# Ledger of designs, part 1: VHH binders against q9buk0

All scores and structures are predictions.

Target 1, 85 residues: q9buk0
Amino acid sequence: MPSVTQRLRDPDINPCLSESDASTRCLDENNYDRERCSTYFLRYKNCRRFWNSIVMQRRKNGVKPFMPTAAERDEILRAVGNMPY
Below, numbering starts at 1 at the first letter of every chain, in headers, positions and changes, except where a header shows other numbers; antibody chains aren't numbered by Kabat.
ipSAE, averaged over its two directions, is called F for ESMFold2-Fast, E for ESMFold2 and O for OpenDDE. V2 adds 0.75 times the mean of E and O to 0.25 times the DockQ between the complexes of E and O.
[cut] marks letters that were taken out.

## First folded at step 1 (VHH; framework vhh_etentamig_d1)

Design e06
Fold by ESMFold2-Fast, scan of step 1:
Structure e06 (fold): chain B 85 residues (1-85), chain A 123 residues (1-123)
Amino acid sequence: as target 1 above (85 residues)
Amino acid sequence: EVQLLESGGGLVQPGGSLRLSCAASGFTFSDYAMSWVRQAPGKGPEWVSGISWSGGSTYYADSVKGRFTISRDNSKNTLYLQMNSLRAEDTAVYYCAKDLGYEDFYSGTFDYRGQGTLVTVSS
């Protein structure tokens, strides 16, 4: 089985890897000064909030996987027509 | 200055139990998800467990599900890990980690980590 860390880094499981990575990079570049990275934290939070809403909708409708795969997310964002976070 | 101070590690027999504590200071503890990460001898770090800001959601690695329980006391700025049915493969340094996750989100990526506490499971 893949480690939990590896699974959390899997794009088909974690929809907000780029936002998470940007936040971590910002922290490293700014000596862990959180205030300088607040916009990145907000983007990560908004990313998670958006995909969680999709997961909840899929869970209610019995659609699996509950978290859309990376390819499915690309299709959803195309249908939305704008970046929702 | 952010500080995370672990305690509770030690030597224990297989099948035994230990309770780890992490005292947090220098940030608003109740605003952040927290995690436990371990590093076994000769291996890379492994995420073990996570808990949301409120304690309402908990997450576990498959290797510890049913044996470990993560909890927090926001009034005391303290994170806990109750470890039951310990196995030799649980031998590791255990780190308290402030997750990059926010509110009910967790990422498995950490912006602060403590000094660690050694847990040795041996007969």
Scores: ipSAE 0.012, ipTM 0.198, lowest interface PAE 8.5, mean pLDDT 80

Design e10 (at its last look DockQ between E and O 0.06; V2 from the best seeds 0.00; counts 0 for: pae E 8.1 > 2, placed apart)
Fold by ESMFold2-Fast, scan of step 1:
Structure e10 (fold): chain B 85 residues (1-85), chain A 123 residues (1-123)
Amino acid sequence: as target 1 above (85 residues)
Amino acid sequence: EVQLLESGGGLVQPGGSLRLSCAASGFTFSSYAMSWVRQAPGKGPEWVSGISGSGGSTYYADSVKGRFTISRDNSKNTLYLQMNSLRAEDTAVYYCARELWFGEDYYEGMDVRGQGTLVTVSS
């Protein structure tokens, strides 16, 4: 069974891995001053909100997996046409 | 460790209202999206409604949209379902569920723990 760390680093499980990593890099580069990284925190938050809406819609329709795979997410974002977060 | 305790069910007449509560403990409640799931006698579970961790986004199954309202109070670690215009078809055991993928662990799935609360719609 994947550990918590392995699950957090798996792009098929974590849809916001790149946004999370960008937030962490910002903190490292700005001596952990959270206010200087507010834009990255907002992107991460919006990323989670967007994919949560997709998960809820899939639950309603019985579509599995409830969290789309990385490949499926690429298709969804392509269909949207612009980045929703 | 993680606990979810449903309450508020009971016998109600068609057209009546009930408010269900789910008391959560053992995790950072505001970090998880939550859902209500119901199971009628002899049937499989049906997802009813969901709410984001902040409460800013809500989602409903078509069968309950416009009649049920999901809400949460993160200061009290409590999830609610306000059920209006109840119908015989709403008779079921109602469970609250934690959305595992949305939490810190990012694990996909629903965590359903309690015995639920029975809602019976009949006169």
Scores: ipSAE 0.014, ipTM 0.366, lowest interface PAE 7.2, mean pLDDT 80
Fold by ESMFold2, look of step 2:
Structure e10 (fold): chain B 85 residues (1-85), chain A 123 residues (1-123)
Amino acid sequence: as target 1 above (85 residues)
Amino acid sequence: EVQLLESGGGLVQPGGSLRLSCAASGFTFSSYAMSWVRQAPGKGPEWVSGISGSGGSTYYADSVKGRFTISRDNSKNTLYLQMNSLRAEDTAVYYCARELWFGEDYYEGMDVRGQGTLVTVSS
């Protein structure tokens, strides 16, 4: 049976995997000093906010999968122009 | 390196009790809120219970309130979950987690590192 950690590593489930890893890496490298890592936490939070808004729009419009695939997410980010997180 | 090692799971009959333990190392244990998360077969993860760094505040999912008690011993770097009045629906792998940040999903802001400990409630 897949562990919780295995599901969190699936890029099609976690669109913010790189941002999550960066946050954890910052903590590991800085003796868990959260103040040194606050910009990484903010980036992760903004990443989640952005993709949750996309999921809500897709759910409303009946577009599946509700969480865009990794390839679809790359296209969406390019269409936005400026990085949203 | 941060480690979280769960133990205490097993096979138990409905109505029975188990106490889970989580041995923590590699960080200042008392500085972090901790949680238990479980994953039943074929289901996504479910947050079960949480406790503040000092142990002064405890929190429970509605499905376990009154039956489970979270506690910690900061002198032993150990987190506990006392599970009473167990039901078949409590069957799951239980993981302890260190709370790093509060994301939109409870388990995403949590640092889960162990294999968990299996609790099976069956006649």
Scores: ipSAE 0.013, ipTM 0.265, lowest interface PAE 8.1, mean pLDDT 81
Fold by OpenDDE, look of step 2:
Structure e10 (fold): chain B 85 residues (1-85), chain A 123 residues (1-123)
Amino acid sequence: as target 1 above (85 residues)
Amino acid sequence: EVQLLESGGGLVQPGGSLRLSCAASGFTFSSYAMSWVRQAPGKGPEWVSGISGSGGSTYYADSVKGRFTISRDNSKNTLYLQMNSLRAEDTAVYYCARELWFGEDYYEGMDVRGQGTLVTVSS
């Protein structure tokens, strides 16, 4: 199985790569002053929380894959009225 | 080396009970949330139950809720699954699996599981 780092960068598993990358860019642009990037961190956190809730629901209901595919994620976001975070 | 070894499977009649065990080694057991998953013949794997590292939180699939109980003994590095009111549809190979989390809120999947133990529910 892939390493934790590889899994984190896998778009099939991590639906929040854009938010993660945005946070990283912010850190780079602000000389890694984390306080200046709090908004980006919050967006990433909210993204992860949202999709984690979906994964847990799918697990309980036996829906696979537990993490929705990219296409399924688009459908889910569309259904909830675009990005909820 | 990280290892998980399931045991306790067997043949049981509908309505019967069975208790599965999973012996963990090679890692700090209490630091990881654990799950039971199962795979029935001809079907894909199904998540059954999960438990936090401390054992303070437990989760169940709707299909087993009220019948199965997950628990752990961190002093023995052992995960348990008490299965009551067993049904034919519970027939499967049962695996224990280590969960990966980033922090408390971010589930990343399962990275290790055992060889499994067969549970057959039949009259």
Scores: ipSAE 0.022, ipTM 0.391, lowest interface PAE 4.6, mean pLDDT 87
ESMFold2 (binder alone), look of step 2: mean pLDDT 81; pTM 0.817

